# Miniprotein binders against q9h3h3: the designs that were tried, part 1

Scores and structures below are computed, not measured.

Target 1, 235 residues: q9h3h3
Amino acid sequence: EDGFTAEHLAAEAMAADMDPWLVFDARTTPATELDAWLAKYPPSQVTRYGDPGSPNSEPVGWIAVYGQGYSPNSGDVQGLQAAWEALQTSGRPITPGTLRQLAITHHVLSGKWLMHLAPGFKLDHAWAGIARAVVEGQLQVAKVSPRAKEGGRQVICVYTDDFTDRLGVLEADSAIRAAGIKCLLTYKPDVYTYLGIYRANRWHLCPTLYESRFQLGGSARGSRVLDRANNVELT
Structure headers, positions and changes below count from the first letter of each chain, unless a header shows other numbers.
F, E and O stand for the ipSAE by ESMFold2-Fast, ESMFold2 and OpenDDE, each averaged over both directions (binder to target, target to binder). V2 = 0.75 x the mean of E and O + 0.25 x the DockQ between their complexes.
[cut] stands for letters that were removed.

## First folded at step 24 (miniprotein)

Design ge (at its last look DockQ between E and O 0.34; V2 from the best seeds 0.00; counts 0 for: pae E 18.2 > 1.5, pTM E .409 < .8, other shape alone 9.647 > 2.5, unsure alone 59.133 < 70)
Fold by OpenDDE base, look of step 24:
Structure ge (fold): chain B 235 residues (1-235), chain A 110 residues (1-110)
Amino acid sequence: as target 1 above (235 residues)
Amino acid sequence: SEELIEKIEMLLWKAYRLLWKAFYLGDPEAFRAVLELIRAAWELLREAEEKGDEELIEEAEELLKEAEELLEEIEKLLEEKGDEELIEEAKEKLEELKEKIEELKEKLEE
C-alpha cells in the first residue's frame, strides 16, 4: 500500500467513525438480549451504506458492544495534535519514545487489538465470541466494521485503556484467545491514528506495537506476543 | 492526460491535509464537505485514467480549478474557527461540483 492509498483508507475509517453506529450497551441493555441483537445484526450482513435487503436501511459506520465498565475517555487529543505540530516544526528527531511521551502527557492512552476476517460465518462467529466477552466483563469495548460493497475483509477492534500497560494489553490478548479467536492479531495505539501515522510514514514509525500469533501445537497453548519495537517475545 | 492526473493528485493531497485539520478542530461539517470532494476527485481520477478524452480533460480542469478554490475557502474557514454559513455555502458549491462531475461521467459513458 502506497502512502496515498493509506491516506484514503484512513479517510474512510474516519468517515465511518462519524456515521451512525449500531451499539449494544451492556450498561443499559440486559445481557439476555445480546443473542437476539447478534442475530439481528450479523456483521457479514450489515452493509456500510444500508443496501437493499440488508438488516440496516441507513448507513452504519461501526457495530459496537460496550461493557459494564466502559467509560469513553479520549484524553486531550487537541493538545496532543498541537504538540505534534510544534514537534515537527522544531526539527527534533521523532521516535516511538517521543510519541509515547506525547500520549502520556496528553492522556491519549487507548489502543486496540485488530483482526481482519473475510465476510461470512467465521467473522460472525468471531464477533459473537468477542461481544460475549465484552458483556461478561472480560473486555471493555469492541467494534466491527460493516460489510463494504467491494466485499473486502472486515476488521474487529478490541480496545484497551492504556497501551503503555503491557499487562493489560496481554490480558486482552488472552481474553480474545479464550473467546476462540486464533487468527493473527496486531495492536495499535490510537495516538498513531490521531496523528495520521500510518504504514510507510515519513518518520519510519511502525504503528503496530505488538503482534500476537496463536500456537496450535506444543506444550505452551496460547499466544506468542511479539514486541515489534524491541523485537522481543513477551510470552 | 498525465497533466490532469497530476492536478487531481495534488488536489487530493491538499484535501487530505484539510480533512485532518477539520477532524482535529472538531468541525464535522467541514470534514464532510472535504470528504465528499475527495470522493468526487477519486472518481474523476479513475475516469481520467480509463478514458483519455480531450473534451473531458478541459471540463475536468475547470472543475479542478473550482475545487481548488473551494478548498482554499474551507481552509480559511477552518482557520477562522467555523463560520457555519460559509461552510454551508461551501457545501452547496461542492454539491454543484459533484453534479457537474456526474454529468461529465454520463457524457463519458455515451
Scores: ipSAE 0.122, ipTM 0.528, lowest interface PAE 2.3, mean pLDDT 81
Fold by ESMFold2, look of step 24:
Structure ge (fold): chain B 235 residues (1-235), chain A 110 residues (1-110)
Amino acid sequence: as target 1 above (235 residues)
Amino acid sequence: SEELIEKIEMLLWKAYRLLWKAFYLGDPEAFRAVLELIRAAWELLREAEEKGDEELIEEAEELLKEAEELLEEIEKLLEEKGDEELIEEAKEKLEELKEKIEELKEKLEE
C-alpha cells in the first residue's frame, strides 16, 4: 500500500457522507417492511452515482439501518477538530494515547466494526443479516457502501457507542458472528475518522484498535479478538 | 510524470479534507460535484494513459476545468462564512490545488 491510496479512499468516504443516504429507520418504519427494502436495495446493485439500470436514480453515499433504540450523539466533534489542529502545531508528539485522550475529552467515543467484501451475493447476504440484527435490537446502527463505478470491495460498518467499553465492543462482535459473518473484522474508533486519519497516514498511527477472527470449532465464543494496541487477546 | 501524478493525488486528498472542514459553510452539492469531477478526471486520465485514447484525455481536461471553476465558487463561500485563520489556510490549500490542476492540464495538452 501507499499513503495516497489510503488517504484518497478516506477522502472518497468523506464525500459519500455528504451525499444522500438510503435509510431504513426502525424508529419510524415497521419491521415487516425490512425484507422488501433489502430486496429492492442490495448493496451490490445500489450505485454510488445513480447509474442507469440501478434501483436508485440519484447518488447514494451510504445505505443505512437505524435500530429502534438508536439515539445519535456524535459528541463535540468541532471541539475535537479544533484541539487536533492545535495539537499538530504544538510540537507535542502525536501518539495513540493523545488520540484516545482527545476522544475522551470531547466525548467522541463511538466506533465501528468494519468488514470488507466484494460485490455480489456474499456481500448482500451479510448486509441482510446485519440489517436484521439491527432491526431486532442486537445491534444499534449499521451502514454499507454502495457499488462504485469501477467496482472494488465495499464496506459494512457496525457502530458501537464507546470504544473504551471493551464489553460493549465484544458484545457487538458476538452479535455480528451470530448473524453468520465469518470474515475478518477490524474495529476503528470514530475519532480517527473525524480527523481523517487512515492506515497509511503520515503519523504512522494505527487506527485499528481491535481485530476479530472467526474460529470454527475453536473457543467457547467462536471469535478471537485481539487488542492491537497492547497485542493482547481479549477472548 | 508518475511522480507528478502522485503529487496531484496527494493534493486531491488535501483538497477533500479541506472540503470536509468547510462542509457546514456552504452548499454540499458544490462540494460533491468537485469531488465527483476530480475522481472522474483521474479515472479517465489513468484509462487514457494505459490505452492511449486521445478523446478520453480531452474529457479529463474538461472535467478538471470544471473542477477549477467549482473551487472558485467554494472559495467565495469560505469568505462569506469562515473566520480569518481558517479562510487563509483554506485559500492557501485551494491555490496549491488550482496550480496542480493547471500542471495536469498542461500535461494533458501533450
Scores: ipSAE 0.000, ipTM 0.133, lowest interface PAE 18.2, mean pLDDT 74
ESMFold2 (binder alone), look of step 24: mean pLDDT 59; pTM 0.464

